# VH-VL binders against Translin-1 (tsn1), part 3

Target 1, 220 residues: Translin-1 (tsn1), of Schizosaccharomyces pombe (q9p7v3)
Amino acid sequence: MNKSIFIQLQDQIDKEHSIREKLTAEVDLLDEKLRVLQLLLANCEQNLENQEEILEALEIIKSKTRGLAELASNFPYYKYNGVWDRSIQKVVYLYLLASWTGRLDKSLRPTYSLLSLSEVGQILQVPVFPEESTFHLSIEQYLHAVLSLCSELARQSVNSVISGNYHIPFEALNTIQKVHSSFQVLSLKNDSLRRHFDGLKYDLKRSEDVVYDLRIHKLV
Below, E stands for the ipSAE of ESMFold2; O stands for the ipSAE of OpenDDE; V2 stands for 0.75 times the mean of E and O plus 0.25 times the DockQ between their complexes.

## First folded at step 1 (VH-VL)

Design f5 (framework fv_felzartamab)
Fold by ESMFold2-Fast, scan of step 1:
Structure f5 (fold): chain C 220 residues (1-220), chain A 123 residues (1-123), chain B 107 residues (1-107)
Amino acid sequence: as target 1 above (220 residues)
Amino acid sequence: QVQLVESGGGLVQPGGSLRLSCAASGFTFSSYAMNWVRQAPGKGLEWVSGISGSGGSTYYADSVKGRFTISRDNSKNTLYLQMNSLRAEDTAVYYCARGYRYFDWLPEYFDYWGQGTLVTVSS
Amino acid sequence: DIELTQPPSVSVAPGQTARISCSGDKLGDKYVYWYQQKPGQAPVLVIYQDSKRPSGIPERFSGSNSGNTATLTISGTQAEDEADYYCQAWDSSTAVVFGGGTKLTVL
């Protein structure tokens, strides 16, 4: 039996493990900042007390995302993209949420509307039109982020009513309805994305119920 | 050199039907949401209807829901508005307008407009 | 439901600065768009996203939007600027909302 073959295989395994560890460490640092921003955006209420902190967190996340992109560009994209895919989905999601709540410079989009994939790419200074092995934002990452936004808006609609803010549920319902209509015209060929989309009907139902209750209350 | 040319307007009696057309050129038609915006004589602008680039999503002002149908034929670069059960209040110049849209959203603004076609519902 | 309020008319002498206001509740938190319409003609987009000019629109046109009021400013107003001007915003409850329009007279 030739032991040199197994030694070469072990070296390749060790090399790939080392690469995954380096990428994972960078992702972990990004995830820490994503958790901070998510807490700052936990309520859709237009409170400017934390605006500067939110903008600082967004800039840090942008910087760390570019740092991850730079590191990842040294390795095969399709072999290692699983290491950062979920975290990049969350980067896109939080930028969509910050934009929707009016926390970003409105020169990109008005409050209560969606940033496009290309706009997110421009903000993060990351490609959205891939070349082989180039780090980029994917259509699937964007679509997952949009669906995550809808779930969060449905959740915050319930909380906004409890706090006496009746405007947010109407804006959330409008956004979720448009997303739902748009997804129905897409031919989704990704099983993970299809499963995530299946959850949208519940977010829509929840948002409809909140708005219905508000209208009934005001009419009586 | 974006151009939008409306046609099909005319005089119609209350309860009648009319179909408007808008011929588009100078851009990739299927990549843009298209809209109808109307203006009653001496009055302001009112958004009537919008359709996504693929034609899969349609939107209507409450005043026309159930009576008007927007459609498009991307192979012919043409937008349509089928108007049924016309009322005197529908009398207006109907403009074809190209909408800016990111994710099959309601049109946010209109960067190019056609010359308009007059629809008169009278008698 | 946001309602956009414009003055029905504004008069300005040639070469002077014209200012057309558009007011709405928390309008500064939304994008505002401005259209110019001359008699018998289609509207023309002159300002998008509060302050940006489309290609072909003269530099004398500018826009701003803060608080409850957006303003279209025409510096060194010329006779050909005489027209009706409409502001527009997006609102979740009413979708596309237009102001009532302002007739600019250049005398």
Scores: ipSAE 0.000, ipTM 0.422, lowest interface PAE 13.3, mean pLDDT 83

Design f6 (framework fv_felzartamab)
Fold by ESMFold2-Fast, scan of step 1:
Structure f6 (fold): chain C 220 residues (1-220), chain A 123 residues (1-123), chain B 107 residues (1-107)
Amino acid sequence: as target 1 above (220 residues)
Amino acid sequence: QVQLVESGGGLVQPGGSLRLSCAASGFTFSSYSMNWVRQAPGKGLEWVSGISSSGSYIYYADSVKGRFTISRDNSKNTLYLQMNSLRAEDTAVYYCARDEEYYDFWSGYFDYWGQGTLVTVSS
Amino acid sequence: DIELTQPPSVSVAPGQTARISCSGDNLGSYYVYWYQQKPGQAPVLVIYQDSKRPSGIPERFSGSNSGNTATLTISGTQAEDEADYYCQAWDSSTAVVFGGGTKLTVL
């Protein structure tokens, strides 16, 4: 008995659906821990009250990311990367934020500085570009994460002033200015990344306004 | 198709309370920041409150701070606005609006709006 | 603290170019968004991030933003373009700010 072309197509659809479900399940487990870490990192203040919880969350995220990478490496990268792309961008972002705020104990970078893509890959023990056919951290994921960091730093600058921390806004502005100037020399060919970069002028302006207000009131 | 449907509006006396709901469909609700924007009869648009995709970041207009509470339930694809200590000046059509967001930051602009629900505060 | 000022009304003949301004201190340093609202209807986004057009918005709509003034331009204005138009920006206080609105009349 020969199967009709439509029965063979249904079998392929079912197989691909099963693969997406397996990948989605791993992503969901990762996303649960990403939500926890995001709440713990809500303030840039050097309050070490929740440090143990942050370090535990970072280690679990690292473990879950490696588990997802192992599973994903069994399947075509470009066919399924949409399942994990956004979550992996958030992994990179939260590691950048944890490092910038001085909460990451294995970082080689001082507080208020930016980890490179290679450093993030080394910390997570996941491959980085240029091997695009294997599960890896991409340039695009890193650049999105850097832009997300700038937005978060601009937001937390307002909150840090309310809590009496006048140092954080200056460090945030310095970081955002450096990112903004660095992006000006890049030729962005990804529409999503270009749109995300377009948002950076808001973060820069918000951060500038906070610092300006502090200086005219002579608080810093 | 993206749809936002508001409900819960009505007539209420000054000092009263109302809870508005916005049912979202046609997109991944948990990936978008959401806002409430109001419009008094014959007047312009006024932003009321916004909430990030995760619910971690919440913002209010000064005119409603301490009286209104925004919240969301991502498992039910629903946005809420609890309105307490209502005043005549709160009379407006209340719109639910989706914020176009890139990777979990709130951009503060609205690509899709619901039809609105009328809240009338009168004696 | 940014405040957005729009003219209350603008009139244009059919087929002419309508220009609606939105003014604020250092507004060119902020993204500006434009919404169209017809009577009894919800607002519709017509321009985002100063000059970009959402899918489904006619090519005749365009935007610019420099210095202290953002402008919504409607080329070859048609009767169906008659509506209220609102500009919007975000300021450093994490507040969303709308302009007062401009009623466009197509005569």
Scores: ipSAE 0.000, ipTM 0.437, lowest interface PAE 14.7, mean pLDDT 83

Design f8 (framework fv_felzartamab; at its last look DockQ between E and O 0.03; V2 from the best seeds 0.00; counts 0 for: pae E 5.9 > 2, placed apart)
Fold by ESMFold2, look of step 2:
Structure f8 (fold): chain C 220 residues (1-220), chain A 121 residues (1-121), chain B 107 residues (1-107)
Amino acid sequence: as target 1 above (220 residues)
Amino acid sequence: QVQLVESGGGLVQPGGSLRLSCAASGFTFSSYEMNWVRQAPGKGLEWVSGISSSGSTIYYADSVKGRFTISRDNSKNTLYLQMNSLRAEDTAVYYCARKYYYGSGRAFDIWGQGTLVTVSS
Amino acid sequence: DIELTQPPSVSVAPGQTARISCSGDKLGDKYVYWYQQKPGQAPVLVIYQDSKRPSGIPERFSGSNSGNTATLTISGTQAEDEADYYCQAWDSSTAVVFGGGTKLTVL
């Protein structure tokens, strides 16, 4: 038996472990910034004074996402993409939320609509439908992010009544209804994505109930 | 106002060296990959080199590999091209260009006005 | 790798339709980009991803790409459209490939 065969295999194992460690370290740093932005956006309807902090967090996350993309591009995409998959879903989700709520720029003008996957890629300056197997935003990541947005919109719909922002529940319901209808035409092959979509009905119901209560009490 | 301005072109002897600069303004320079594209007098466009937004990944055309070095200083919003061992064939207008992603595709959406490099005895 | 071939020149009368071709092996499998360069000026992107126009590019510019050939089409050609036009694609590597350029003359 030639010992060099196993030394070569051990060298490869060590290289792959080192790559995963580098990627994980970068993802952990990104995750720290994602937690900050998520907190800021959870309260954004009630606090317009935190806009500069939100814009700073968005820019940091954009920069770290690009840094991750550049590091990851040195390695086979599908071998390592599991390291960042959930974190990139959250990046997409928070950008969708920032846009919907009007916190993506200084205008503070809510769009009450979804950025497309292509628009998110353009904002982040990362590819979305690559011809090559390189770092990119996947359709699955985007679809999970859209569903997560609906859950947050349903939550904010409830809270907005307390704050006296009665138009937000109607815009949230409109968005959730459109997402629900759109997902019905998709062929969802992924079990995780199908299970996530199955839960959308509860967000829809919660949003409908808020709007119904507003109409019954003639608050709008 | 998004702008790229090249400088540092001039006349050099064969075998000489020259450093080009490209000053960026009106956009977040550190968010974009940057490139050099050249055009010999009366000829077409030829891609020369590209650099990732952080500077960690660098690409060269075979015609310049080993002789040219691309770099960037994100704190100064400036792209550089160090050109060594220059040849007559390197005579061209050198453009700085920003790479922009359009969904799945990428293009050079913003170009500078170029700086002329002439390699002659 | 891929080589992009363009005709050296194309002539059209004002108001007519100009068509500038760009040929390459399996080019229809790639996105093609088109740049306009007027004399003494920097190139300007006029078509991206085969057929889309950046903001500020007139509607008369359009593009297509199928098989081995991409085409830039300028309808209602005006004197100001007289320029050199370059197609561009990305190699499967990170390298950029430009066509040789086509001089459009409006007579």
Scores: ipSAE 0.120, ipTM 0.658, lowest interface PAE 5.9, mean pLDDT 88
Fold by ESMFold2-Fast, scan of step 1:
Structure f8 (fold): chain C 220 residues (1-220), chain A 121 residues (1-121), chain B 107 residues (1-107)
Amino acid sequence: as target 1 above (220 residues)
Amino acid sequence: QVQLVESGGGLVQPGGSLRLSCAASGFTFSSYEMNWVRQAPGKGLEWVSGISSSGSTIYYADSVKGRFTISRDNSKNTLYLQMNSLRAEDTAVYYCARKYYYGSGRAFDIWGQGTLVTVSS
Amino acid sequence: DIELTQPPSVSVAPGQTARISCSGDKLGDKYVYWYQQKPGQAPVLVIYQDSKRPSGIPERFSGSNSGNTATLTISGTQAEDEADYYCQAWDSSTAVVFGGGTKLTVL
């Protein structure tokens, strides 16, 4: 029995485990800040008192994302991308939400508008559509983030009516309708995306029902 | 009509303390975030500290962290800056400034005339 | 942790156009604000959000911001425009960053 083969395999296992641990540690730090920002963005109402806290959280998330990208660039992208995929989806989602609600320091889009994948990449200073398998924002991450945004907008539409803000449900419906129409023409070849997209019809209906109720009661 | 008036500046020895005040009038003080910005003689502007409208969120420049404390009393329309462990490099005119939001942007739209703090032996 | 760089001085004759630059890494991705300070006076906001004027600021003041450089432009410069001008942006830590200032001389 040649023991050198097994020693080489153990060394490779240990190396891969060490890499995953380092990446996971960076992801955990990022996830902590993502939870903070999500709480700050929990409603669409412009609370100027928390604006600096939101901007601080956004910049920390941007810095942590770039740090993760730098670390990840030392290792095979497709072997380790599962370690950060969910968290990067969340980064994209929260930047889309912050932009939609008018919370970014300088906007690439007016309030209640959807940032493109390229625009998110510009803001985060992370590549999109790379020629090589380097760290980048994927189309799948962006599409998941857009669907997550629609779910959050539908949720906030209900809450905004309770607080007397009748404008938010209208803008949310407009955004969800455009996303739904765009997804209808896409051929989704990813099971996770198809499952996530299946939820969009419920977000659309909830948003439609809110606006319909407001119009019947002449509140919009 | 909107006015900010600083007071409390003066000559102090290194290691000493001073408390600056900024009296606001002509606007709803409790609705605005307030800041302190300083300017050393013949030098540029340097941001020192900021405080939210309620007083719950506070920020400091690295140069003053642990030595300066910003606070406000909305019932008296007054902003404060407690300065401890003063150094020669803290010598400056200290301005009180109101932060105003222009949609997603924000700027210091109203400034007081400043109060001079001199730290020397 | 952005650093804003301004020229220390700019000189123009009365009626000429003055241009004051403010440079910083990817500054075009941030809103820039401009303050005018006359001797013995507090700063006055003259431009907000790169290019907008507050009420009471003369139309001859304008601003732009793209790439790494923001510019304050004063058209038909008047004697009363002689002052120190400071650019300002918000950096990644919500900290306020000011440029070093530019002394505008009108002669």
Scores: ipSAE 0.152, ipTM 0.644, lowest interface PAE 4.6, mean pLDDT 88
Fold by OpenDDE, look of step 2:
Structure f8 (fold): chain C 220 residues (1-220), chain A 121 residues (1-121), chain B 107 residues (1-107)
Amino acid sequence: as target 1 above (220 residues)
Amino acid sequence: QVQLVESGGGLVQPGGSLRLSCAASGFTFSSYEMNWVRQAPGKGLEWVSGISSSGSTIYYADSVKGRFTISRDNSKNTLYLQMNSLRAEDTAVYYCARKYYYGSGRAFDIWGQGTLVTVSS
Amino acid sequence: DIELTQPPSVSVAPGQTARISCSGDKLGDKYVYWYQQKPGQAPVLVIYQDSKRPSGIPERFSGSNSGNTATLTISGTQAEDEADYYCQAWDSSTAVVFGGGTKLTVL
């Protein structure tokens, strides 16, 4: 038996490990910034003067995402995408939320509307639908992000009532309904997506209940 | 009930001074930017001054800069406008208004009833 | 600096549709807000972000904004809608900018 075979294998293992470490380092930095933005966007409409902080956080996340994209483009996508999938999904989610809440430029999308995958790609300057071997925002990441958005909107709709923002529950319901209808025409091949889509039904009901309560109290 | 109530208006001679107050109730005053907007008799709305929730950032219209001072006491839920060197053109109903942030937009969603300031010899 | 221009007056018969315009350079790129002011009263926000209605505002009130012009539309105008209407937008230099106001008369 040629010992060189195992030496070569070890070299490959070391190389892959090194790549993963480099990617993980970038993802960790990104995750830190994502946490900041998530806190800033914890409410759909805040009367706090945090718009500048939100914009700053968005730009930082954009920069970090682009840096990751550049690094990752040197390696096969499907070999290493496990390192950044969750984080990139969160990036997309937060940008969807920022746009929906009107924190982005009006010229991009109207408030309370949903950014497309292509639009998110354009905003982040990251490829969508490229060669499979290159870094890109995937359809699966986007769809997960949309479902996460719906869950967050349902959650924030309740909180918005407490703060007297009675228009938010209505807008949230409208968006969730549209998403729900749209997903029904999709042939989902991913088990995770199917499971999360099942959760959307709960979010829809929750949102409906909030709006119903507001109507009973003649607040909308 | 969310409410703003202005006070302190009255008749004053040109060059005189007046201090307006706005008492807030029914909401967390310290969380909102507050503003003064005035309206001369038979005229439109004119923004006068704004102050951030913490009071750290202040804005003035050019027409009142150097003469008016906006301030707030969050412990008393009160907004103030110190008006010095008053002119005839300052005659107006003065409204205090709460600024609400609709995403990247800004509007005034709550207004007081206003207090009349008349500057005349 | 952005300037918002409104017609000084608009007249409409009861039940008809009233349209009040607000013009400004690239106004369609900004969010526009509308206020209603009745005689002796404070202004009331009736439209936010171009076309959205606050709670308590009748459905007959609607808004649009494109190009250089925002429009407040009151369908099926009622006598109680007689008031002054002001458009408003945000300006980085002046913070808030109001239009000159439009007096709506219900004949």
Scores: ipSAE 0.065, ipTM 0.659, lowest interface PAE 3.4, mean pLDDT 91
ESMFold2 (binder alone), look of step 2: mean pLDDT 92; pTM 0.923

Design o10 (framework fv_ofatumumab)
Fold by ESMFold2-Fast, scan of step 1:
Structure o10 (fold): chain C 220 residues (1-220), chain A 121 residues (1-121), chain B 107 residues (1-107)
Amino acid sequence: as target 1 above (220 residues)
Amino acid sequence: EVQLVESGGGLVQPGRSLRLSCAASGFTFDDYAMHWVRQAPGKGLEWVSTISWNSGSIGYADSVKGRFTISRDNAKKSLYLQMNSLRAEDTALYYCAKDSLRYFDYPFDYWGQGTTVTVSS
Amino acid sequence: EIVLTQSPATLSLSPGERATLSCRASQSVGSYLAWYQQKPGQAPRLLIYDASNRATGIPARFSGSGSGTDFTLTISSLEPEDFAVYYCQQRSNWPYTFGQGTRLEIK
């Protein structure tokens, strides 16, 4: 019976638990700000009343993301990335939504267009396609974010029609169709991403139905 | 009434360039996607290119990708097709067509009379 | 790309008869299929959109049906002016594609 081996294992367990707790605390702070921004972006129509709040929330999220990246850089990326993966997916998603709705102060693309992974990385000041296993935005995080954007655009299209705004449904359909076409040429190797992609056809159908109803009623 | 008038066609040698124009009237031009469709003599219709109302979305047929450029000038209510590196197989009647929705992805509800492009040595 | 195949290539009928034209897609296009009529020396004219909706000014004798991959254009009683070439078009995916056409001619 060698007790020193078990004591060393317990020390490593305790150390790793402490690291996960520190990372989780930073993620929780980020998640609070993500919830605030999501509420502010609930409508696609540009609302000048809350534009300053949106810009402030985006800057806070960028700062919190960089803080998380700095902390995470002290530890093995692939050992701990599960702690922040979902939250970083949401960061990318909300930046895509803010850019698409024309609410970013300086967007690399016009309103109603999709930011690339590289563009999101430039805005957040976070690496993409790193040489070393450091904190970075992954292809999978970006693709999940794009799919989440399509679901949100389909949802907001329905609400826009109810509110008498007939512009948003056409822009949303355009974006969803392009994403759907682009995904069809990809060979997805991730089961989570493939399952998420399977939902895209329902967002496409929902968006198409909204536009079709507008055409029938001659509202455009 | 909606009217689309194409111009700029003609006889041109292989490897040369032509720019087609389409002048629109009778509708709010900057609200609609616009399209170019061609038809070779005695053949069927072939979609060539699409441009959305704000030029934010542009598509091309594989046969013309890299050689043709679609553009629009909303202030002048005009659609253009810049055709470079022309080939004999580009010989066709070129139609300008209007989308029936403000943006795109809908049937072409109005067409111009077409302008003839003949690429021959 | 989605390939649209029209059949028959040529349909010979007399005025007063019913015409049935087929368009088959290589993959599903939902209901996002249009039909156009083209007379010699003229630009195409939109007849039917979203598989079954008549465009403005199109006579009731023209009707469309189908969804997914199989579509039909029906002319219930042919008039002399209906003898023309008919094209189907899908707008489900880029690139937009047309069928090869069906020529409707007098018997």
Scores: ipSAE 0.000, ipTM 0.398, lowest interface PAE 17.5, mean pLDDT 83

Design o11 (framework fv_ofatumumab)
Fold by ESMFold2-Fast, scan of step 1:
Structure o11 (fold): chain C 220 residues (1-220), chain A 118 residues (1-118), chain B 107 residues (1-107)
Amino acid sequence: as target 1 above (220 residues)
Amino acid sequence: EVQLVESGGGLVQPGRSLRLSCAASGFTFSSYAMHWVRQAPGKGLEWVSTISWNSGSIGYADSVKGRFTISRDNAKKSLYLQMNSLRAEDTALYYCAKGRLYYGMDVWGQGTTVTVSS
Amino acid sequence: EIVLTQSPATLSLSPGERATLSCRASQSVSSYLAWYQQKPGQAPRLLIYDASNRATGIPARFSGSGSGTDFTLTISSLEPEDFAVYYCQQRYNWPLTFGQGTRLEIK
């Protein structure tokens, strides 16, 4: 009797392991392309020659994200969302960064602003509705991505000064200040998000210091 | 030229069935959630059903749950509403609408009239 | 279900005046609230989504504000074409629900 019960439990363990492995394989393929896009965007404001590669990487990431969404929709969201959560945060982050820096399309026009969660969902063609059984972009994934963008903008501010580009620090500060003000209204109920938000004060201070240094030396 | 065209409405007796169709054109149908919204004569808007872009998420109003079935065919760019066990209270103009779940319903058809009476 | 209550039920104003329409949710819907305009014999038209974002092609005189349970649609200066019925809709949770509507009529 107990043997039959344990055989059934083993079957369930094997099935869940198989599902996790299938999802992980798709996530690994997505992660590979995310690494490529992240490298291409690292010095975006200085290197416009790689624009066609960036557009190709964005479309591949969009396609792979949709493929993951289709696969994931066959399984319980609550049980497996941990497999793709980090990677989807990075997808949102890189699309926010590409939009901010002007690399999202052939126009090469920086927005110097944030895409909303709904705009990212429309671009990726993925739901943003918070339904448990549906693969969707979550509010928490979006907020993590926004905070990651602020950290990257603070980093790029330092690098842009080194390269002689003095306008990027002002745009970065403006964005980080708006994000900081907006987060003060939110009641965060997630430990990971609260810890990530704690880092925003550092990014804000770093961005302010860069702009202060530029103004003291009369560099515009 | 984004357009939704409903069809299949008509006069039907209580307890019978009717199937509504909605043909989409001018946009990537497979990328959007689709909705059925109804409006009884002289009354307000009532949400009936929603189906996500891949049919992975489906919702119904409590008044139609168990009687109506929403479905879509992305290859044919068509949305359907199978209405069973119709009641007088189901009498309304039925709209097909497009819109991502988070956004709003940004495109609507002209509607198809369903009248349930003896 | 989340109940949306619109107020006033009827608002009588003249062209050129400011209109303020309210929508109150029975529980928090965060920012997942949309506003629609419906003229007699026509399908509804999306005005505002995500509480404050103006839909494509919607004139600047329309604006939305609020979050949680309290939302407002403002028309800064009424045009003759703005006299219609306005509905709010929450898109936060199943089932999706509409308010009962506010009829904006000429004084």
Scores: ipSAE 0.000, ipTM 0.406, lowest interface PAE 18.8, mean pLDDT 85

Design o3 (framework fv_ofatumumab)
Fold by ESMFold2-Fast, scan of step 1:
Structure o3 (fold): chain C 220 residues (1-220), chain A 123 residues (1-123), chain B 107 residues (1-107)
Amino acid sequence: as target 1 above (220 residues)
Amino acid sequence: EVQLVESGGGLVQPGRSLRLSCAASGFTFDDYAMHWVRQAPGKGLEWVSTISWDSGSIGYADSVKGRFTISRDNAKKSLYLQMNSLRAEDTALYYCAKDYYGSGSYYNEFDYWGQGTTVTVSS
Amino acid sequence: EIVLTQSPATLSLSPGERATLSCRASQSVSSYLAWYQQKPGQAPRLLIYDASNRATGIPARFSGSGSGTDFTLTISSLEPEDFAVYYCQQYSNWPLTFGQGTRLEIK
């Protein structure tokens, strides 16, 4: 009896290791492309020659995210979602950033607004709010991505002033203020989200200081 | 290849100051949070300080708050720790460490560490 | 601050055996827990992040599990190079804290 129990446990351990290894391999490939896209999106400049590379990177990330979703759908969601959670947060974040800055398509038209969770799901062709425990974009992933966007917009506001672009700080402040107000309404029951949200006040202050300085010096 | 090289450690008397430096290479320095972690002889790891990629968010351990100042120079790809009012309990090997994921996130696990620089506070 | 308690303090095993190392948090850290390996005279190396994700280059024999307050690092079949000190670390709340370590030594 004891040996049968141990043999079954060893088989289960080996199976779980194999599953995690397969998922981790797919995540690593996705992460490589996420790093490339992040570097390409480091500037809010509309007419950069890297737009073709950005569109290519977005399409590859979409494809790899769908491939991960297909693989992950074969396994229990809540047991393995930790393997891809951060990478999917970054996928959502980079799509939000590309949309905000006007790099999501060939139009080069900034939205200066947030894609909703449903809109991101539609673009990536990945479920949101599923009826069953399948691979999906979570509310928590979306909220982390929105907070990451605010930090990046605050950073790009400082850099845009250095480069002589005075419009970006205003749009960034408007976005960060809307996010801050929206989060105040939410009852966050996730410690990581509470911690991440606590950082938003510094992004808000930085953005306010940039705009305030521009108005004092009559550059805007 | 990611490399972090610490310097500035040495033997100092209690109450004096030291400044540690960490030279980074092999990654986009300004995309990552950076950390100082110390280890007293024969003891475990103790987090000392964190600085975000843009210096906008900084944290300190209670044991060093008010005495140590973390800073970074992204153009020089360097991280610093100014240590004032040193105490015998600050004696440790000081590691420079890189955050695992880039900007836009508060992750705070450390994927690369330097070799460390030794600080000995003794009369 | 969140206190991380590792057990056992010392674990004596032979190559080929399974190692199970525990880390308990004084309050929930969700899944925001990492594991590090440190060999004498060397800097720590990241093994596991987000409780169960293997860092780049880490062999498949290392696995992490757990959530909330109870976490486990498992090495399925010990290799000679695995004898080291292992630390857990939480990044759910400031200040960031480490466990005091488990020393894995050869029997």
Scores: ipSAE 0.005, ipTM 0.486, lowest interface PAE 12.0, mean pLDDT 85

